VHH binders against o26951. Designs and how they scored, part 23

Target 1, 206 residues: o26951
Amino acid sequence: VEYTHFKDLQALEMERGRLYETIVVTWDDSMVGNAAPIGVLCTGDDTVTLYLYQGTRTVENVLNNGRFTVNVTLDPLIFTDSTLGDLEEDMFSHYRDFLHLRGADAFFTAEVVSVKKLVKRDRFGESELHVVKARAGDVMRAESFRMALNRGIYAVIESLIAYTRAEFSDPLVLRERIAEMNRVARKVGGPREKEAMRRIIQALES
Key: E = the ipSAE of ESMFold2; O = the ipSAE of OpenDDE; V2 = 0.75 times the mean of E and O plus 0.25 times the DockQ between their complexes.

## First folded at step 13 (VHH; framework vhh_7z1x_3)

Design v02 (at its last look DockQ between E and O 0.45; V2 from the best seeds 0.69)
Fold by ESMFold2, look of step 13:
Structure v02 (fold): chain B 206 residues (1-206), chain A 123 residues (1-123)
Amino acid sequence: as target 1 above (206 residues)
Amino acid sequence: QVQLVETGGGLVQPGGSLRLSCTASGFTFSDYSMNWVRQAPGKGLEWLSGIDSGGGSTYYAESVKGRFTISRDNAKNTLYLQMNSLQPDDTAVYFCAKGPDYFEFEPSEYDYWGQGTQVTVSS
């Protein structure tokens, strides 16, 4: 794979305030790689924030050496395999003193700037996590790059599907589906996704 | 114009409870994360708690977990902080602050602040 070097995250069309679904690659002191699907919040042209739960190999490696890569892929099997188990050693490639996902459509190197430990509470309960702020270094893009994945538009699309079938749907199931999609759109999306969801909900109420 | 107005502070005995409110105007409240920050006498700003725009995720500093609960009512443009098991070390001016459209815990990143409400925990 041939990568072109870019100066910042705009080359990956990442926007401040949006959460992108990526594969974060970390490693231990022996350069044994680890890959995990991690939502990465873009906070500036070269800054990102990660929310890393306690007890994961990702957070252990990040706290230990302060470096990682963020990898863009649209391959659902990579997301699935890295969640359900471990990727094989041949799925990692070297870039200087970093590891990255072999064949990623894009990746960038990242170095930790700060870490804050805090408690998060949501509908699934209470979790302890590290909020990791990092600065992007080298941004590498392959010709295969199409997009950094943001789930916001798909939450809107699923809501529209539900809307067009509302009169054929169990009202309780419909409301729960819309509520869940709204939570996704508000978590990962921006003003346009939030406005879209407001319009859909308003239309369902009228 | 953006306006944040805190209410609900006051004097309370150790072990007591208070509920702070922050009424917001001048912006689309439901689009932004919101935060509570306090400043104890002679100390700097301490971030306590934040809540995402929809209210689905809440975040807490370790120092207040289990005792404080942040919530919001987007229909009323109001942010709340329920404070239980208050101790003298909780004595401070409490501020609500508007964050960006994503969760942020650094007070230096907040663009609008309320005037603050005094909370005093004393016998």
Scores: ipSAE 0.732, ipTM 0.907, lowest interface PAE 0.8, mean pLDDT 92
Fold by OpenDDE, look of step 13:
Structure v02 (fold): chain B 206 residues (1-206), chain A 123 residues (1-123)
Amino acid sequence: as target 1 above (206 residues)
Amino acid sequence: QVQLVETGGGLVQPGGSLRLSCTASGFTFSDYSMNWVRQAPGKGLEWLSGIDSGGGSTYYAESVKGRFTISRDNAKNTLYLQMNSLQPDDTAVYFCAKGPDYFEFEPSEYDYWGQGTQVTVSS
């Protein structure tokens, strides 16, 4: 994939105050990559905020080295596989001293500016998280990049979010939510969205 | 004109409770996150708690976790802070502050503040 370099997040049509579902790529000191679906809040032309929950490799790596990439993709299997397990090493590419998702429609480098540990309480309960503010550096956009609405991929993403909170949610509510999203995926999704849903459902039943 | 007015402060004994209120006007209250911040004598601003526009998510500093509860009534344009198990080191002026349409914990990012209400915890 060939990427074009841009100066700021406007190139990705990211707007202040909007949350974008992305794949955040981090790495340890040995440059072993980690990918996780993370909602990234755009807070400016070159600033973002991440909410990273405790106990993940993502937060550990970010806290350790203060660097990561945010990757834009509409591939439901990348979201699924990065949530249910780990991406293989060959799914990562190098950009300078950063790792990014191979084949991403776009990515940008990020450097941590500040971190605050706090407690979040929502309908799923109480959790500790690190709020990470970061500055976007190089913005790389492929020709394939688009920010069009995709109900199929969103259905998969919503299902994965539900999956990650399954331990704290009502099983019946969860089941209904997944069923609803699966209906959406079956209706408007392609083969990959349908496969993603299959994997999610299988994981929930395991 | 945007206005935030805190009430509910006062003098309490250690272990006591207070409920602060912040009444908002001059903007669409339900569209914005709201926050509580305090400033103790000789200290800087300390963010305590925030709540998203819809009230579905609340955030707390570790220093007040388990003791303070933030809530809001969008129909009344009012923000609340229930403070339990108060200690002398909770003595401060407490401010409500308007955040953006997303949650923000950094006080420097807040565009409007109340006048503050004094909370004194002393035996």
Scores: ipSAE 0.798, ipTM 0.922, lowest interface PAE 0.4, mean pLDDT 93
ESMFold2 (binder alone), look of step 13: mean pLDDT 85; pTM 0.865

Design v03 (at its last look DockQ between E and O 0.54; V2 from the best seeds 0.68)
Fold by OpenDDE, look of step 13:
Structure v03 (fold): chain B 206 residues (1-206), chain A 123 residues (1-123)
Amino acid sequence: as target 1 above (206 residues)
Amino acid sequence: QVQLVETGGGLVQPGGSLRLSCTASGFTFSDYSMNWVRQAPGKGLEWLSGISDSGGSTYYVDSVKGRFTISRDNAKNTLYLQMNSLQPDDTAVYFCAKGPDYFEFEPSEYDYWGQGTQVTVSS
């Protein structure tokens, strides 16, 4: 994939105050990559905020080396596989001393500016949270880049969010939510969205 | 025309409690996150707690978790901070601050503040 370099997040049509579903790629000191679906809040032309929860490889790597990439993709299986397990090593590519998602429609490098540890309370209970503010560096955009997400990929993403909150949810409500999203995927999704939903449902039944 | 007015501060003994209020006007209160920040004598601004626009999510710095509780009444355009188990190092001016269109935790990013209310904890 060939990427064109840009100076700021406007190239990705990211707007201040908006949350974008992305794949955040981090790595350890041995350059072993990790990928996780993370909602990234755009806070300026070159600034973003991430909410990273305790106990993840993502937060550990970010706190250790202060660097990561934010990757834009519409591939539902990337979201699914990075949530249910780990991406294979060959799913990562090098950009300078950064790792990014191989074949991403776009990505940008990020340097941590500040970290605030705090406690969040919501309907799911209390959780420890690291609020990470970062500055975007190089913004790389492929010809395949687009920001518009179809209803199929939304259904998959919503299902994955429900999956990650399953332990805090009413099983009946969860089942109905997943069924609803699966209906959407069947109606308007492609083969990959349908496969993603199959994997999510299988994981919930295991 | 945005206005934030804090009330409820005062003098209390260690272990005591206070309830701060912040009345908002000049904007659609229910559309924005709200925050409490304090400044102790000779110290910088310290973010304490924040609450989402709907009140569905609340956030706390470690030093106040379990002791302070943030809440809001959108029908009354009012933000609250219940402070329990107060200690001398909680002595400060407490400010109410309006968040932007998104939840922000850095006081330097806030555009609108109240005048502050003094809280003094002393035996």
Scores: ipSAE 0.733, ipTM 0.914, lowest interface PAE 0.4, mean pLDDT 92
Fold by ESMFold2, look of step 13:
Structure v03 (fold): chain B 206 residues (1-206), chain A 123 residues (1-123)
Amino acid sequence: as target 1 above (206 residues)
Amino acid sequence: QVQLVETGGGLVQPGGSLRLSCTASGFTFSDYSMNWVRQAPGKGLEWLSGISDSGGSTYYVDSVKGRFTISRDNAKNTLYLQMNSLQPDDTAVYFCAKGPDYFEFEPSEYDYWGQGTQVTVSS
């Protein structure tokens, strides 16, 4: 796969305030690669934020060497396999002193700018969170690149499907589904996804 | 246009409690995360806690976890900070702040601030 170098994240069409589903590749001091699905928040033309929970190899490697790559892929098996187990060593390629996902549609190098350890509380309880701010370096895009994945429009579409079937649906099940999709849309989406969900919820309350 | 107004500060003895309120206007409050920041005498700004737009996620600096609780009432456009087990080093001006539409803990990234409310913890 041949990559073209671009100056910043606009080449990947990433927008400030949107969370993108990516494969983050890290490595240990022996350059043993690790891949994990991680949501990456775009905060500027060359800045991103990651929210990393304690107890993963991703957090350990990021805190240890301060470098990683963010990899764009639309292959659901890569997301699945990197979650359920480990990718094989031949799934990692070298780019300078970085590792990246072999065959990624795009990737960018990232270097940690700061880490803040926080306590997060939500419906799952209390957890320790490392908020990692990083600067994108080289942005590498292959001709196969189509988009950086954002789940916001999916949450809206699933909500609309549920809405059109509302009269055939158990009201409690419908409310739970819409509430879950609203959480997704507000977590990953921007103003348009949030407004769409507001309109759908208002229509259901009629 | 945007207005944030803090209330609820005052003088309290060590071990005591206070509840701060911040009433918001001039923007769609329920679309934004909100934050509490303090400034102790002679110190810089210290981010303490943040809350997601719906209130479903709350965030705390380690030094106040378990003692401070952030909450919001989107129907009343009001942000709260319940402060328990207050200590003398909690003495500061406490600010309510609005940042971007995602969680952000750096005060330099916030675009709107309240005037602050003084909290003094002393015997």
Scores: ipSAE 0.716, ipTM 0.895, lowest interface PAE 0.9, mean pLDDT 92
ESMFold2 (binder alone), look of step 13: mean pLDDT 85; pTM 0.861

Design v04 (at its last look DockQ between E and O 0.49; V2 from the best seeds 0.61)
Fold by ESMFold2, look of step 13:
Structure v04 (fold): chain B 206 residues (1-206), chain A 123 residues (1-123)
Amino acid sequence: as target 1 above (206 residues)
Amino acid sequence: QVQLVETGGGLVQPGGSLRLSCTASGFTFSDYSMNWVRQAPGKGLEWLSGIDSGGGSTYYVDSVKGRFTISRDNAKNTLYLQMNSLQPDDTAVYFCAKGPDYFIFEPSEYDYWGQGTQVTVSS
């Protein structure tokens, strides 16, 4: 795959404040690659933030060497296989002193700027979270690139499907599904997705 | 006109408790995550705690976990910080802060700040 080099994340049409579903590639001191689906928050033209839970290979590698790549793919099997197991060694390609996903539609190199360790408390209990701020370096885009995935519009679509069935749906089940989709839209989406969810919820309350 | 007003600071003995409140106006409070930040005399800003827009997730620096609890009441547009087991090194001005419409733990990204409320822990 032939890549064109770009200077910043505008080449991938990433917007500040939106979280994109990507494959983050990390490696250990021996350059043994690891891939995981990770949501990446765009925080500037060349800045991203990742929220990495303690006890993952991803956070261990990031803390160890301060480098990774963010890879754009639309292939659902790459997301699935990297979650349910490990990708084979031949799924990683070298780019300078980085590894990236072979055949990615786009990727960018990233170097850690800062890490903040937090304690998160929610309905599942207490967990350790690393907030990783990183600067994008080389942004590499292939002709096959179409988009970086954002789940926001799909949360809206799922909500609309549920809305059109509301009259013959169990009201408790409907409310739970809409609440879950609203949490997704608020986590990953921008103002338009959040406004869409607000309108759907208001329509259900009439 | 965005406005954040902290109340509840004061003088307390070591081991004591205080509850800070921050009343918000001029924006849709329930759409935003909110944060508490403090500044001890002669020191820089220290992010302490944050809470998501719905109140379902709370976040703490390690130094205050178990002692401080952040909460919010979206019906009253109010953010809270319950501070227990206070010690002299908790002495600081405490600020309520609002960031952009996405969750971030970097005080330099926060758009609006309260005036702050003084907390002093002393015998």
Scores: ipSAE 0.681, ipTM 0.896, lowest interface PAE 0.8, mean pLDDT 91
Fold by OpenDDE, look of step 13:
Structure v04 (fold): chain B 206 residues (1-206), chain A 123 residues (1-123)
Amino acid sequence: as target 1 above (206 residues)
Amino acid sequence: QVQLVETGGGLVQPGGSLRLSCTASGFTFSDYSMNWVRQAPGKGLEWLSGIDSGGGSTYYVDSVKGRFTISRDNAKNTLYLQMNSLQPDDTAVYFCAKGPDYFIFEPSEYDYWGQGTQVTVSS
């Protein structure tokens, strides 16, 4: 994939105050990559905020090295596989001293500006949260880049969010939510969205 | 016109409790996250706690965890902060602040503030 370099997040049509579902790529000191679906809040032309939960490789790597990439993709299987397990090593590419998602429609480099640790309390319990403010560096956009609404991919993403909370969720509510999203995927999704839902359902039943 | 009015501040002894209220008007209260921020003498603004628009999620800085509880009554357009086990270092002016239509815990991102209410913890 060939990327064109841009100066700021306007190139990705990211707007202040909006949350974007992305794949955040981090790495450890040995440059072993990690990918996770993360909602990224745009807070300016070159600034973003991430909310990272404790206990993940993502937060660990970010806190350790202060760098990551935010990757834009509409591939439901990448979201699924990065949630249910780990992406293979060949799913990562190098950009300078950063790792990014191979084949991403777009990505930008990010450097941590500040971190705020706080506690979140909700119906699922108490969790430790790191609010990460980061500055966007190089913005790389592929020809395939688009920021169009995709109900199929969002259905998959919503299902994955539900999946991550399954341990604390009412099983009946969870089942209904997944069924609803699967219905959406079947109606408006393509083969990959349908496959993603299949994998999610299988994982929930395991 | 957006207006936030804090009440409930005062003088308490160490170990005491206060309940702050913030009454909101001039906007759809239930659509926005709300926050408590304080400023101690000679100190900068310190974010303490936030609550989402629906009240389903609450957030706390570590220093107040277990002692402070944020809540809201959207029917009354009111934000609350229950403060227990108060200590002298909790002495500050306490502000309620309206969040944007997204979750953020940076005081600089808040567009409307109350006048503040003084909380003094002293023996």
Scores: ipSAE 0.616, ipTM 0.865, lowest interface PAE 0.5, mean pLDDT 92
ESMFold2 (binder alone), look of step 13: mean pLDDT 87; pTM 0.874

Design v05 (at its last look DockQ between E and O 0.39; V2 from the best seeds 0.69)
Fold by ESMFold2, look of step 13:
Structure v05 (fold): chain B 206 residues (1-206), chain A 123 residues (1-123)
Amino acid sequence: as target 1 above (206 residues)
Amino acid sequence: QVQLVETGGGLVQPGGSLRLSCTASGFTFSDYSMNWVRQAPGKGLEWLSGIDSGGGSTYYVDSVKGRFTISRDNAKNTLYLQMNSLQPDDTAVYFCAKGPDYFEWEPSEYDYWGQGTQVTVSS
């Protein structure tokens, strides 16, 4: 795969305030690679934030050496295989002193700027979280690149499907589905997704 | 004009409780993360807690976990901080701050702040 170098994250059409579904590649001191699906928040032209839970190999590697790559792919099997197990060693390629996902549609190098250890509380309970801010370095895009994934529109679409079936649905089940999709849309999307969800909820209340 | 108004501060004994409120106006409150930040005498700003725009995730610095609870009521445009088991080192001015439309813990990234409310824990 041949990559063109770009100066910042606009080349990947990443927008401030949006969370993108990516494969984050990290490695240990022996350059043994690790890949995990991680949502990456774009916070500026060359800045990102990651929310890493304690006890993962990703957070351990990031804290140990302060470097990683963010990799764009639309292949659902890469997301699945890196979640259910480990990718094989031949799935990693070198770029300078970084590893990246072999054949990624795009990737960028990242260096940690700061880490904040926090306690997060949500519907799953309480967990330790490392909020990692990083600066993007080299942004590398292949001809195959099409987009960085944002799942906000799909949360809206799932909500609309539920809405059109409301008269056939248990009202409590419908309310739970809409609440779940609203949480997703607010986590990953922006003002338009939030407004869409407000309109859907208002329509259901009438 | 964006306005944030804190209430609920005061003098309390060690071990006591206070509930801070922050009423917001001039923006779509439910679209933004919100935060509590404090400044103790002679110290810099310390981020304490944040809450996402929908209220589904709350975040805390270690020193207040289990004692402080952030919450919001988007229908009332109000942010809350329930503070329990207060100790003398919780004495500070407490600020309500508007974050961006995502969770952000750095106070330098907040664009609007309340005037602050004094919390004093003594005796």
Scores: ipSAE 0.727, ipTM 0.898, lowest interface PAE 0.9, mean pLDDT 92
Fold by OpenDDE, look of step 13:
Structure v05 (fold): chain B 206 residues (1-206), chain A 123 residues (1-123)
Amino acid sequence: as target 1 above (206 residues)
Amino acid sequence: QVQLVETGGGLVQPGGSLRLSCTASGFTFSDYSMNWVRQAPGKGLEWLSGIDSGGGSTYYVDSVKGRFTISRDNAKNTLYLQMNSLQPDDTAVYFCAKGPDYFEWEPSEYDYWGQGTQVTVSS
């Protein structure tokens, strides 16, 4: 994939105050990559904020080396596989001394500028997290880049969010939610969205 | 024309409780996150707690979790801080501060502040 270089997040149509579902790629000291679906909050032309929960490889790597990439993709299987397990090593590419998602529609490099450990309380309870503020560096955009949303990928993402919150949810409510999203994926999704939902349902039943 | 006015501060014994209020005017209160920050004598600003615009998520520094509770009433344009189990090291001026339309914990990012209310915890 060939990328064009841009100076700030406007090239990706990211707006201040908006949250974007992305794949965040991190790595350890041995350059072993890790990918996770993370909502990234745009806070400026070249600044973002991440909410990283305790106990993940993502937060560990970010705190250790202060660097990561944010990757834009609409591939439902990337979201699914990075949530349910790990991406294969060949799913990562090198950009300078960064790793990014291979074949991403776009990505930008990020460097941590501040970190705050705090407690979040919501309807699901209390959780410890690190609020990570970062500055965007190189913004790389492929010809395939688009910000258009579709109901198929929405259904998959919503299902994955429900999956990650399963321990805090009523099992009946969860089942109905997943069934609803599966209906949407079957109606308006492609083969990959349908496969993603199949994998999510299988994981919930295991 | 933006105004934030804190009330509810005072003198309390260790183990006591106070409830701070902050009344907002001059902007659409329900569209913005709100925060409590304090400054003790001889110390810098310390962020304590924040709440999103809708009140669905609240955030706390570790030292006040379980003791302090932030809440808001958007119909009354009012922010609250319930403080329980107060200790002498909680003595400080407490400020209400306006955040952006998303949650922000860094005090330097806040665009409007109240005058502050004094809280003194002493036996």
Scores: ipSAE 0.842, ipTM 0.945, lowest interface PAE 0.4, mean pLDDT 93
ESMFold2 (binder alone), look of step 13: mean pLDDT 85; pTM 0.858

## First folded at step 14 (VHH)

Design w01 (framework vhh_7z1x_3; at its last look DockQ between E and O 0.81; V2 from the best seeds 0.78)
Fold by OpenDDE, look of step 14:
Structure w01 (fold): chain B 206 residues (1-206), chain A 123 residues (1-123)
Amino acid sequence: as target 1 above (206 residues)
Amino acid sequence: QVQLVETGGGLVQPGGSLRLSCTASGFTFSDYSMNWVRQAPGKGLEWLSGIDSGGGSTYYAESVKGRFTISRDNAKNTLYLQMNSLQPDDTAVYFCAKGPDYFEWEPSEYDYWGQGTQVTVSS
């Protein structure tokens, strides 16, 4: 795969405040690669934030060496395999002294700027996590690149699916589902996603 | 004309509880994360807790974990901080601060602050 170099995240159409589903690649001191699906929050043209939960190789490696890559791919098997197990060694490529996902549609290098250990509480309970702020360096985009997966649009799509099935659904379940998706859209969606959710909710209430 | 007004501060004995409130105006409250930050005498700003726009996720500093609870009522444009098991070292001015539309823990990134409310924990 041939990559074109860009200076910032605009090349990937990543927007501030949006959460993107990515594969984060890290490595240990022996340059053994690790890949994990991680939601990456774009916070600027060259800044991102990761929420890394304790006890993972990802957080260990990031805290240890302060470097990682964020990889964009639309391959569902990469997400699946990296979640269920480990990617094979041949799934990693070298870019300078970084590892990235082989065949990624795009990737960018990242350097840790700050780390905050804190406790998160949500519907799943309490978790200790490291909030990692990083600066994006080299942005590499392949011709195959189309878009980074954004959670906001998924929330809208899922809500629409739920809407179309409303007559077959428990009203309470539907309400909770829509509320959940609306929270996601409000949290990480853009103006259009938020407006979409508003319209969906309005339609459901009519 | 963004405005944040903290209330609920006061003097309490060690082990006591307080509930702080922050009333917001001048912006769409429900679209933004909100945070509590404190400053003790002679010390810098300390982030304590944050809550996302929808209230589905809350975040806490290790120092207040299990003792403080952040919540919000978007219908009332109000942020809350329930503080239990207060200790003398919790004495500080407590500030409500507006975050971006995503969670942010760094106080330097907040664009609006309240005037603060004094909390004093003493025997």
Scores: ipSAE 0.824, ipTM 0.933, lowest interface PAE 0.4, mean pLDDT 93
Fold by ESMFold2, look of step 14:
Structure w01 (fold): chain B 206 residues (1-206), chain A 123 residues (1-123)
Amino acid sequence: as target 1 above (206 residues)
Amino acid sequence: QVQLVETGGGLVQPGGSLRLSCTASGFTFSDYSMNWVRQAPGKGLEWLSGIDSGGGSTYYAESVKGRFTISRDNAKNTLYLQMNSLQPDDTAVYFCAKGPDYFEWEPSEYDYWGQGTQVTVSS
């Protein structure tokens, strides 16, 4: 796979304030790779933020060497296999002193700028979290690149499907489905996804 | 015109509780993360807690974990901070601050601040 080099994240059409589903590749001191599906928040043309939970190989490696890659793929098996287990060693390729996902549609190198340890509370309870701010370096895009995955539009679509069946649905189940999709849209989407969800919710309340 | 107004400060005894409120106007409140920051006399700004735009995730500095709870009511454009087990070193001016459309803990990244409300914990 041949990559074209770009200077910033606009080449991947990443927008400030949106969270993208990616494969983050890290490694230990022996360059043994690790891959995990991680949502990556775009905060500027060359800046990203990651929310990394304590006790993962990802956060351990990031804190140890301050470097990682963010990899764009639409292959559901890569997301699945990296969650359910470890990817095989041959799934990693070298780029300078970084590792990246072999065959990724795009990847970029990242270097940590700052880390803040704090406590997060959500519907799953309380957890220790590292908020990692990083600067993108080399942005590498293959001809196969189509998009960086953002779940916002799909949250809207799922909500519309539920809306069209509202008169045949249990009202409590419907409200819980819409509430969950609204959480997703607010977490990952931008103003247009948030406005879409507001309109859907208002229509359901009519 | 963005405006944030804090209320609910006052004098409490050690071990007591207070609930701060912050009413917001001039922007779509439900689109933005919100934060509480305090400044003790002679000290710098200390980030305490943040909440995402929908209220589904809340974040706490380790120094206030377990004692403070942030919440929001987007229908009322209001941010809250419930403070329990207050101690004298919690004495400070408490500020409500508007973050970007994602969670951000750095106070230098906040663009709008309230005037603050005084909290004094003393016997």
Scores: ipSAE 0.728, ipTM 0.907, lowest interface PAE 0.8, mean pLDDT 93
ESMFold2 (binder alone), look of step 14: mean pLDDT 86; pTM 0.866

